# VHH binders against q9y6x5: the designs that were tried, part 45

Target 1, 379 residues: q9y6x5
Amino acid sequence: LPPKLLLVSFDGFRADYLKNYEFPHLQNFIKEGVLVEHVKNVFITKTFPNHYSIVTGLYEESHGIVANSMYDAVTKKHFSDSNDKDPFWWNEAVPIWVTNQLQENRSSAAAMWPGTDVPIHDTISSYFMNYNSSVSFEERLNNITMWLNNSNPPVTFATLYWEEPDASGHKYGPEDKENMSRVLKKIDDLIGDLVQRLKMLGLWENLNVIITSDHGMTQCSQDRLINLDSCIDHSYYTLIDLSPVAAILPKINRTEVYNKLKNCSPHMNVYLKEDIPNRFYYQHNDRIQPIILVADEGWTIVLNESSQKLGDHGYDNSLPSMHPFLAAHGPAFHKGYKHSTINIVDIYPMMCHILGLKPHPNNGTFGHTKCLLVDQWCI

## First folded at step 1 (VHH)

Design e28 (framework vhh_7zox_3)
Fold by ESMFold2-Fast, scan of step 1:
Structure e28 (fold): chain B 379 residues (1-379), chain A 124 residues (1-124)
Amino acid sequence: as target 1 above (379 residues)
Amino acid sequence: DVQLVESGGGLVQPGGSLRLSCVASGFTFSSYAMGWVRQAPGKGLEWVSDISSGGSTGYADSVKGRFAISRDNAKNTLYLQMNRLKPEDTAVYYCAREIYDDLWTGEYSSFDYAGQGTQVTVSS
């Protein structure tokens, strides 16, 4: 019978939360599985881009979801959280659930992973839930476990997405120990519920489960604001994305806009598209705007307003505060193994290996994850 | 000139219901996410609920299952239906415009404009 994989994301789960808070249920999961202590995500360190990188193994410039807000100058289309269902935005890559359904006569299931409620290359996840933040973790878990147990053809790849601790990280900031302790304890209890549900249904011993996240979180402050209205008049440009990476589409000459921005704040870097650092792999896509502003860690770009955010992400992917972790359990994984770091793009070829799928060309390196797997030589 | 005008507040008994309205003007209402934030006496601002331009909704844990946010783009109006009200819901409720919409991503949005507020008092 075919191998099965459940991929779970807790949005905004910073890697060092594991060192600063107690997670008894997650620790029990790791004891009989594997832990990757740090996952180096892709730039920009935002939710839609990194969730799509996990399931495609591609940098954002290659898979096309380059931000949570995008504009394509060629087609004049706009992308946002409220306008994300046009396949145009997702069709520059093939996510693993599409590969799973097309290479094998198998089904995929999704509880709200970004992209799973969109037909991509004319293929939508076999079972899915339209995104709705009001749907509880329990309902998402009930649907996923039902689909994993009762589907024909069998569900071999399933995804489960949960908005916390990201929402609370933004609201309270990651350094609010009292509020974050409460939120993270609740998440640990949800992990306990997940494991217990899988055991009760007889799925636990034969199912591969990955628990990961897309990015971390850093502390912001009203004392660390960059006011763009102090740099440049709004009539000179169209703002495609704001903070902490601003995407600027000039209405006048690009050089004039760049000159107005380049020395405005010591706490942001201003790049012409062709000057964006190569290490970001954030240059070769029409959806990346002609001028990109990158705020320093903990700084918020605003338009002559106050910000209520006490935490944020999107910053330089070399920052440890932006890194999530990965934990996994199941027949494909070693028991009690700890690994220091992988790249987030490495998850995709590992998952393809576990499922017996041929990966599409990708930016991941299978060798980086082989030590996690029982059927591979590590030494 | 952005304007947000709240109405519908008042005095209600515990377990009662109220419906708040917010009429927006001076911007393309249908293009923005909108939300409700509240301030209880002697406390800071607390996010209550938001709704994307496409209709996706988010709620604070304290109000989830009791409050329902909705919008009518033809009338440039945001609503908050408040059911099973508790004394702890006593606050000034502000209608707010979000600068960007990240509800699905779980990202806490920034509010760039707020109305003058409407008082909700839950008391026996």
Scores: ipSAE 0.000, ipTM 0.208, lowest interface PAE 12.8, mean pLDDT 89

Design e29 (framework vhh_7zox_3)
Fold by ESMFold2-Fast, scan of step 1:
Structure e29 (fold): chain B 379 residues (1-379), chain A 124 residues (1-124)
Amino acid sequence: as target 1 above (379 residues)
Amino acid sequence: DVQLVESGGGLVQPGGSLRLSCVASGFTFSNYYMGWVRQAPGKGLEWVSDINSGGSTGYADSVKGRFAISRDNAKNTLYLQMNRLKPEDTAVYYCAAEDWLYELGSDYTPLDYAGQGTQVTVSS
């Protein structure tokens, strides 16, 4: 039997939080498992793109979820809200739960992971919950553990998504130690609940568990705003996405729009699509707009209004503030091993190996994660 | 049908450079994870570097910053640029392909498809 795997995401869990706050339950998890200190996510460092990269092993230009707000110029479709259920947006890749269900007689289970409530290539997660932010962590955990124990065909891959600490990171900013301390302590308590539940149900010793996140968080300020209205008139373009990466669809000549924007702010880089740095792997998709604006860390792009966000993400993926971590425990993983850095796209081929699945072609490199695994050759 | 032919090895002084090449045939090179593995005299195999079809790379700590792996999918060729060579780099270097397309549940083995190797000697 292939091993079972539970993949857990705490949205917006910046890697550096592990050094600045106490996590007794997470530290106990890591003590008998593995820790990757930094995961280099994909650009743009946003929720939907990075969650889909984790489960496909692909850069955003390849899997097609290139932002949380998208426009496809060929079909003229708009991706609106993080819960868009049109398979069109998701069909440019095959996520691991689809592969898991199509290889042998296996089931997948999902509690709120982005894409799991959408039929992708005519396949939806065997067990899933429709996205609803009001559903408690406890209810998500109860459903996942029930499905892991009581399913036919057996659930071998399960996912669990939680919106914190991202929501509080936006509201308070990562430098608000009082509020962030409370939020992070609550998350650590949820990790303790997760481990205890798995132990009580007899799942803990035979289940592989990965705890990770999609991105970090950086401090924003009312003193660090870029007013796009001071750069260009609204009549010249359609705004597809705003901040900190703005997606601009010109209504007039592209070069004229570019020239109005390129020197407007010293805290913003302006790229024609073909000039986007190759290191971002953010060029080759119809959903990437003709001009993108990339704000410097901690700067917010606005339309003649104050921003309500005290923290944000979406910035350059080379920034340590944008990096999450990865911790894992289970029969596939070494105990007490620390690794410095992997790419977020490397998680997919590692998970395929653990589950005995043939991976679809992907941008990950299995060699980057082999030292985490007991069945691999690493000194 | 699968063949990997390494070349570019030789004798070099400490601090010198060599560029290894591996020409692949008998499979769709562009779809495969490729890597370099070495074996020093009287020692086991050591992973050196790898590269996926999209160009994402990994390196062993012992060679990071000194070696650079690259591929040319149009020529079915894998390269290893070796700079600031040390006596400890003396080994037979093998080109390897990881065949994920045929082997479900396979362990990571950089030698699933391996060539005959090319000798690199670093001495004065």
Scores: ipSAE 0.000, ipTM 0.108, lowest interface PAE 25.0, mean pLDDT 87

Design e3 (framework vhh_7zox_3)
Fold by ESMFold2-Fast, scan of step 1:
Structure e3 (fold): chain B 379 residues (1-379), chain A 125 residues (1-125)
Amino acid sequence: as target 1 above (379 residues)
Amino acid sequence: DVQLVESGGGLVQPGGSLRLSCVASGFTFDDYAMGWVRQAPGKGLEWVSDIYTGGSTGYADSVKGRFAISRDNAKNTLYLQMNRLKPEDTAVYYCAKERYTFKYGSWTSKYFDYAGQGTQVTVSS
């Protein structure tokens, strides 16, 4: 039988939540599987970039989803919630579901993973749900398990996306123990439901399941605001993205805009595109703007306003608060193994190995994940 | 219930002016950024302008220097002063309340909820 993989994402699940809250169902999953304590995500530590990095193994400058709000200087196109279905934005990479369908004539299934409702290189996931935040986890799970059991060609790769704990992390902030405890308990119950459903359907013993996330969350405050209006007039630039990484498109000389911004606040770094630190791998793409502002952890960039967010993400990817975890269970994985850290781009070549697919060129290193796998030598 | 009632549209000659108004109810008007979006015949929604709670404003390049957004918090009313109107400004104009959206964890100040009424602006000779 061909190997099968279910990739599950709980958006905004900060790695250290595992140490500060009780997760009986997730801990049972980990006990019989593997845990990677920290996944070093890509910069910017935002939902769209990191979800696409997981399934392509590429840094943002290579896959082209460089932020949640983008402008392409060559084509003059804008990316936002209203036009995220334009294949143009997603076509700079080949996600794993496309590779899965084209190499072996297999099927892929998707419950709302970013990009799965878009035809990419003229290929869309064989079974998918259009994004709708009102659809319950239960309905998403019902569709995924139905497709895993009842498809020809067989579904060998399936994805499942859930918006929590990100939505509550933004609303309450990660330091609100009462509200975060309630949300995380509900997520643990959903993980219990997932495992129970797979066992009842006879899928559990032969299915590889990865549970991960795209980023973490950090506490924000009205006391930690950077007012961009205090340093530069709106007439000098077009704002492409605001916080915590601001993308600035100058309407006047770039150097003049840079000089107005560079001393605006001690709590943000101002970069000309060519001066963006190499460690971010965030430079070589037309969708990266000429000037990028990077706020310090917990600081919010605003336009003469208060912020409604008590938690946020998008910050420096070296910050532990921005890191998710990865847990996995199934025939490909060791049982009871704990690993410290991998890069989020390493997930793609590992998944290709599990599925027997030839990976497209990517930024991941298979050696970083080999200790998780039963068919690999690890010393 | 959130309600946004637009008015002030009409037929105007190129180079003319109109002032749009939007009366808001069902929420604390002072707590939200407000904006205007428009939809030309056969086209998608285009963001026109926004104004934040502290008075900071933004404008689409196509209208900058010609349109002015303002708000009167005491009257729960949003305004758009439209000057030097062009045939390309012909559209239904919608008053929009800022939406914090959790679509894939994304928050964007350019994605606004709006009431389903709108006000028609036609610029023609």
Scores: ipSAE 0.019, ipTM 0.353, lowest interface PAE 5.7, mean pLDDT 89

Design e30 (framework vhh_7zox_3)
Fold by ESMFold2-Fast, scan of step 1:
Structure e30 (fold): chain B 379 residues (1-379), chain A 124 residues (1-124)
Amino acid sequence: as target 1 above (379 residues)
Amino acid sequence: DVQLVESGGGLVQPGGSLRLSCVASGFTFDDYAMGWVRQAPGKGLEWVSDIYTGGSTGYADSVKGRFAISRDNAKNTLYLQMNRLKPEDTAVYYCARSYLEWIYGDTKYAFDIAGQGTQVTVSS
């Protein structure tokens, strides 16, 4: 009987929401499982990059999904639609569902996790749903549980993605207690539905379940804008990505563009590619542009326009506001254990261990997660 | 159904003023950021101004200092006061409800244009 794992992501679930709001269903899940209070994500703290880091154990410079909007200088290709299904963008790494299908005679299932509707190294998830935001959580859950229960060869790795609380975090901002309370209560109810469904189908006792997220959220304001048009004329560069990390492709001398930008605002840092801080692990990829602008927390980069976002992410990954959490339950995990922090790249080697897979070379450290697991010592 | 009814456009001489109004129905007006976008003859849509639920305002550089956006939540009405009008301001002006578009959890604000617009012509 091979071990089974369901990996669930609630997009944009900031770690400190757990301390500021009540989650009775999630707390019951944690009571009989484990909680990692902070997960230090990868830079940039965006959806596509961090979701791919979770399933590859790699920094963005290594797996190639370096932003939600990208340009590849070698091939001259543009990635601007998050639903782009060109395997080119995803082929710099091997995600866990591909490894699961190729190393073992096992199936994978996916409800809308980024990359699962794309053939990567000529391998697509055995069961998957094409991305469609209109599909309910219940329908995604119904498909995943059906595939976990009724597949041959057996589904041993399954993923489930949900867009909240990210969309509401952007719309209302994370400091809107009234609206965020309503949204987060709905998410807790969905977690209750998930647990109840797994129990009713007889899956709960033998299934490992991880609930996590890709990033957090910080409050933005119309009073905290950086207007690039006040720094530099559009004719001098091509904009590949805007905010809060701007990716600048110069049309003139790079040094001239850098000099126009470097002193424009006290609320952003301007880096030549070779000067990007080593701690970001965001330098060694052709999709990282010659100049990168990094806005300070809560500041939005704009092109002579207002911003309508009241919350955003993408900021420095050292910021606690950018950190998600990880909770897990199942036969592989201790009961009632709390851990302070792990790196998001550590999730991949832990999942490989649980599934009995040989991990591809990765940036994670298995030792960081071993205290969560019943078959490991953590002294 | 979102319904937005623009009015107040017309012919005005350079340097003149106009006040545009937009009456909204079919949604909870107070819950949405609202804006004005315009389309000049033979050109694409250009964002002009927006106002958030809390009253914070934004303006395109081309209109900053000349235009003022406001809202009356009791009347479900959005306004644009246009001063010191220029020939370059000639366009159809559309009232727009701001909403979030969602792609893999990465959201963006977009404008929902549901009305016929109101024509503003600045000419001598």
Scores: ipSAE 0.007, ipTM 0.218, lowest interface PAE 9.3, mean pLDDT 89

Design e31 (framework vhh_7zox_3)
Fold by ESMFold2-Fast, scan of step 1:
Structure e31 (fold): chain B 379 residues (1-379), chain A 127 residues (1-127)
Amino acid sequence: as target 1 above (379 residues)
Amino acid sequence: DVQLVESGGGLVQPGGSLRLSCVASGFTFSSYAMGWVRQAPGKGLEWVSDISSGGSTGYADSVKGRFAISRDNAKNTLYLQMNRLKPEDTAVYYCAKDFEYLYSEGWDETSPYMDVAGQGTQVTVSS
């Protein structure tokens, strides 16, 4: 029977939470599988961009989901809804569920992963749930396991997305030990439920399971605000995205807007699009605006207001606070192996290898994940 | 409508035992994590124990090794076995259903992990 893979994301699960809190269920999963301690995500370190990078193996400038809020000047379309269903935004890449369905005549299943409720290149996940945050983890898991056990053609690739610990990370901040301890314990219990359900249904022995995340979280403060209204009047620009990476579309001369912004705060870097650092791989896409502002870690860009967020992400992807982890278990993976770091774009070609799919051109390097796999020789 | 009916409280001497029960209705009991929270006189609501839909359990450090949470999905009933009770365990105990997360499109809102319902059941540990 064909190899099967379940990809699970817990949004905003910062890698160093594993060192600061107890995860008995996750540690039992890792003991019999593999752990990558840090995953270097793509810039900007936001939910939609990084979830799409995981399933395409591409930098944001290449797959086109460059932020959670976007504007395309040519078509005059705006992306601001987390549930945006317009294929226009998603069609610059081919995600793995599309490849899975088209190359091998297999089915894909999805519980809430970003993009799975959108037809991309005229192909939608064979089984999916329309995004609804009110749907429990248990209901998502019930649907995924039902589809994995009872589908023709067989479901070989399945995804499961959960909003925590990101929502609580924003509300409480990652330094709130009391609240984060409760939140992370609940997530560990959900991992226990996942493993128990797979064992009960006879799926555990033959299913490859990856547990990962899109980004981390850093502590913010009312003492670390950048008031954009003190720098420049609203009549000079259209604001496409605000914090911690502001996307500025000038209504006047670009140089004039840049000059008003460039010295406004010592805690923010201001870039003309062509001057964005090459290491970000965040330049070559029409959806990246003419001027980008990048706040320093823990600083929040505001419009003459206080921020409600005690935690945030979107910052420089070199920051360890922005890094998630990856844990995996199953017939494709070694047992008890720990690896230091991979790039988030490396996950896609690894998953293609496990499923026997030919990857689309991508920015990942298969060699970076070889040591995780039983059928590979790592040097 | 979600309804949770707690029972099994009472007056007990230090070192004694009690078993609390909670009968749930108005939702698919087997699909939700359930828990116990308590409110001691003059204090806020404090988490005691929880059990996931799959049976994984957690306990506050103060009750670990003394209390045992369990569930009977066929009866829609949650239990808390309380052993070696201390005066510090004196509180009203509430059965709680795990809250369905509210996702703000800006990630700015979240809700308490546990919703409490009903009158609770009073536990008094005193000689």
Scores: ipSAE 0.005, ipTM 0.180, lowest interface PAE 11.8, mean pLDDT 87

Design e32 (framework vhh_7zox_3)
Fold by ESMFold2-Fast, scan of step 1:
Order: C-alpha cells, then structure tokens, then sequence
Structure e32 (fold): chain B 379 residues (1-379), chain A 124 residues (1-124)
C-alpha cells in the first residue's frame, strides 16, 4: 500500500561505461524506466562524501562527511575508513532512512550503504547489515528482499551497496578494456539477478528501484605523479588525506606551508581554505583543513615510496569522467524517458517526494527531477 | 562447502624461486576472479596478484616482473610462480576467491573466501 523505494549503488560506475560496453539487463531496465545520462556529484568526488550526499541532499561542507579520511580541528578526532562507528561524524545531517522512520511509522532496511550501521540522531536503520566487504551481492539482495516482504511496520525505504566497479577501476584503470569488460558484464548479470528476484517475489510491479553510483573513474599513470616530499618536508605539516585531494594541517605558519607548496607542480592547484573555489561548496566545515591540494585529472599525489593506483577519482566534479548515471524503474517513474543531467543532491528531494516525506533543508532542487516522475508536470 | 587449500611455501635463499599452488573445491572455479594476498610479520594485508575467469592478470608493483599468476580451470588450481625472491617477500601467502581491493570504500582489501595460508620465508 504505501510507496516503496529500493536505492542501489554500484560504486565507481562512470557514466560513459554505458556507451562503451554492452549492458543487456540494464538496458531492459532502462527501456521500461528512466535514464539520467550524467549525475553531477559533489566535491570531493569520493565514496563516503557522495553516498552521504545522495541520502541527505547536502553538499559535503553541510553534511560533514568531507572525505574518506578526516580530522576535526575542534574535537581533535580522526576518522578512519574502517571500524569508525562514532555517530559524531554522521550527525551533521539527517539521512532519508532516519526521516522515513521518524516522520512515518515505517521501517528502513540497509545492506552496506555508508552510514546505515551507525545510529544517527539516535536512530539506526530498522534492519541493517554491519559493513563487511566479504558478504556477497546475493546475500545482501536476499536480506533486502526478505525485509521488503516480511516487516512490520513495513519497510518503505531500502538501500543496497556494492563495491564494484570501483575496486577494479582502481586496480586496472578504466581504459583497460579487457578487464573492465569482464567486471562490467558481471555487474550487468547482478542487475539481471536483482530484477529477476524482485519479479519472482511479486515486488517488481509495485516497487520503485533506483540504480545509481557515487562517482566515476579516470586513468592514472606512473608518468603523472606529484611527489609531495619533493615540495615540502613532512616535519612542516600533518597529512590528513593524500590523493587526488590532499588535506594539509600545518605544524608551522600556514602562509609558509602555502608558499612551499604553491609552485611545486603545474598539475596541482594549492588553496588556502578561504580561497577554495565557491563552485566546489567545500569550505564551511571544521573538517576541511587549512590547505587543500587539488590534482589535475589523471595526476596522483604521492609520497616518496608510496604505491600508485591505475585508476582514481576525487577530482573536480565538473569533469565528465567523475560523473555517474542514474536509472530508475517503478510506478513513480515514466517509461522510456531519457534525461541529460541532474545534480547528485537532487536525488534526495526526489526520493522524499516518492515516499511522501517532508525533506529536511537541502541543496537539491525538486524541479530538476520532475520530468522523471509520472505525477508531475514537465513538458 | 567452499575450500581453498594452499601449498608450496617454505624456506628459500634470496634470489631463489618457489611455486605456490591453491586447490579449490565447493564452487565453479572457472567463474571466479582468483588472487594471492600476503601478510608480512607485523604488517597489514597486501595484494600480490589476481587473475580473472578469462586469464587476464594484475600484479602489485613490488612483484611485477618477478611473479607470475596462472590458473588451470580443468584442475581447479591457482598458481603463483615466484622468482628472484627477496627478504621483503617473507610473508604468509593466502589464496583468495573474488578478490576486491577497496581503496576508498570503508573496507580493507577483502575477499569472498580465503584459504588458511602458506608461509614463505626468504632468508640466508
């Protein structure tokens, strides 16, 4: 009876993969639904920040997950990628599953979406899995579909996260046609499994499903390295995050550190916090460090002896290589409609509309997603 | 039941060679990405090499040109040929199924399943 929504993320799914590889299962999904060809994500174009932006509709400076590695200058706390379940990091925003549980007497379910195994504003997803990368897509899907069918109060919002093609994009680089073809075919088969299971369980016709991603991927090279140790001695600063956006906490005068860095490489921009371009919306948070280094696309900031990735992301969010896509199917969505571009922060108010929730103040614009929805005027 | 059983480790002199084997059972071996990861004393888990179902390979920079990964789908066996071994290669080597290196997700390097490991010691 109440509207239901399943939000699925395939980490690091660059939008133009759809044009360069064959996705028969995804194309069948799109034929019966909608496609947004490019989603303009938030800066920095990293996993944790963008996944939290999807479910809050906020820029990183507003929701507080500003990187995958963070330092909070006020509390002196460090955030690590693993095992940090401190609600402190997530409490600067209210994600949609919390709103779903608090505004409505409805349940939420989560398979591995960032933040769903943490109590946020004293509210944890009604059903969730503790993050464990060893858990198969099949097991995540089995739990989500079980909870969608067998819950009281009913699960109306569910999330499903999968680590590929990001892991393989980093390992092989997005221009490795042979390896990327095999990885992307496997993902398309998982999408086929998802649709088939929803059909077998009688969920397909009445469930809204969004398939999206947090960012893209660009090719890196041993010929495109910026050695930070050649610019500045490590005794002058604490490194909070390295590449492709380095977060620098000075141990000496900030201007002196800035002067040592500003002309180090023609392939890196160096910003004092207050000089970070306004278009990034990456300034007004205690977790953004006093100096930020932004590498040009495909360039990797390294320390002496550090390993180089063959693919990476985190770069300028205006770069098409950093953009994911969004596909959706269900009773809320038109069939066979194609849209060019939305902002990643626009997904949150659209999802709130589908679920009948009042959105918290956010940076998204509902008007940008109206054309996707059957109950809205667009053309 | 899924099982991965490693063998071929041991003590070897610097510059020497070893061949590791991993016998898989309980799943359709030919359908999975397979890999080798290692853990040196007092250190975290390090990816060494992987091979997809089609035979395409990847290598960590520290072993590229010295190690060769291969698979025999008819025998459900994964191999790692290790040449020009260095003291720095001393570690427990694990055979892994469906290896994923989660560089900037909140996971560490991870896998669907791993064996119990085989010790490689490079010392004079």
Amino acid sequence: as target 1 above (379 residues)
Amino acid sequence: DVQLVESGGGLVQPGGSLRLSCVASGFTFSNYYMGWVRQAPGKGLEWVSDINSGGSTGYADSVKGRFAISRDNAKNTLYLQMNRLKPEDTAVYYCVRDYELLYDSWGEPSFDYAGQGTQVTVSS
Scores: ipSAE 0.000, ipTM 0.193, lowest interface PAE 13.8, mean pLDDT 88

Design e33 (framework vhh_7zox_3)
Fold by ESMFold2-Fast, scan of step 1:
Structure e33 (fold): chain B 379 residues (1-379), chain A 124 residues (1-124)
Amino acid sequence: as target 1 above (379 residues)
Amino acid sequence: DVQLVESGGGLVQPGGSLRLSCVASGFTFDDYAMGWVRQAPGKGLEWVSDIYTGGSTGYADSVKGRFAISRDNAKNTLYLQMNRLKPEDTAVYYCARKFYLWGSGYKPTYFDYAGQGTQVTVSS
């Protein structure tokens, strides 16, 4: 009987939400499983980069998904939400579902996880759904559970992605307790539905389930804007990504663009690519632009003041507001154990261990997660 | 103070046509993607169509080939041309400003502002 793993992501689920709101279904899940209170994600703290780091164990400079909007200086290709299905962007790493299918002659299943509807190294998830935000959580869950129970070769790795609470976090901001309470209660109810469905189908006791997220959320305001147009004329550069990490491709001398930007706002740091702090692991990739602007927490970089959001992410990965959590339940995991912190890149080697897969070289450290596992000793 | 004002709704027979208009004010119209959503009696909100700043368009499967979305940036106006209308198209139609975030990955098909709506009734 091969081990099975379901990896679930609720996009933008800030770790501190667990302490400020009630989650009766999630708390029941944790009571008989494990909780990691903070997961330190990779920089930049954005959706596509961090979802790909979870399944590859690599920093963004190594797996190549360095932002949600990218430009590759070598090939002159542009990556945006309208062309994210080009395999070129995803081929710098091997995600776990590809390894699962190639090493063990087993199947993978995916409901909307970033990259799973793309052939990567000529391998696509055995079962998948093309991305469509209009597809309900229940339909995604129905497909995943059907594939887990009715596939040959057996599905041993499955993923499930849900857009909330990220969408509402952007719209209302994390400090809007009334609206965020409503959204987070719905998510807790979806977790209850997930557990109930797995129990009803006889999957619950033998399936490893990880519930996690890619990043957190911080409060933004129209009073905390950096108007890039007041710093530099748009004719001097091409904007590859805007906020809170702006990716600048100069049309004139790089030093001249840098000098126009470097003292424009006390609320952003301006880096030449070579000067990006080593701790970000965000330097060694052709898709990282010659000049990077990093806004301070809660500050938004704008071209004009008309398009404001009340919550955002992408900021410095040392900020607790950017951290998600990880909860897990199943035969591989201890019951009732709480752990303080792991790195998001540590999830991949842990998942490989659970599935009996040989991990590709990665930036994670298995030792950081071994205390979560019943077949390991902490010391 | 964002304002979106819809017009052009009414009663029409199956197979008929209507053109909805939406006049926008209080923001730079050409900086935003715009769309139409509808709510049928006793149902939830359903996305109908959107148009991006560069002119590219999207449509719900239920309206593809029958509806055409367009915009006139000089007039701050969004349009929806509805052809070959069916009883199932009966709804209040809302003009809406799309919520876009650079670097957000998957773009939600939801809106940060909507107008008061205009009633479309298709019956014989």
Scores: ipSAE 0.014, ipTM 0.288, lowest interface PAE 7.7, mean pLDDT 89

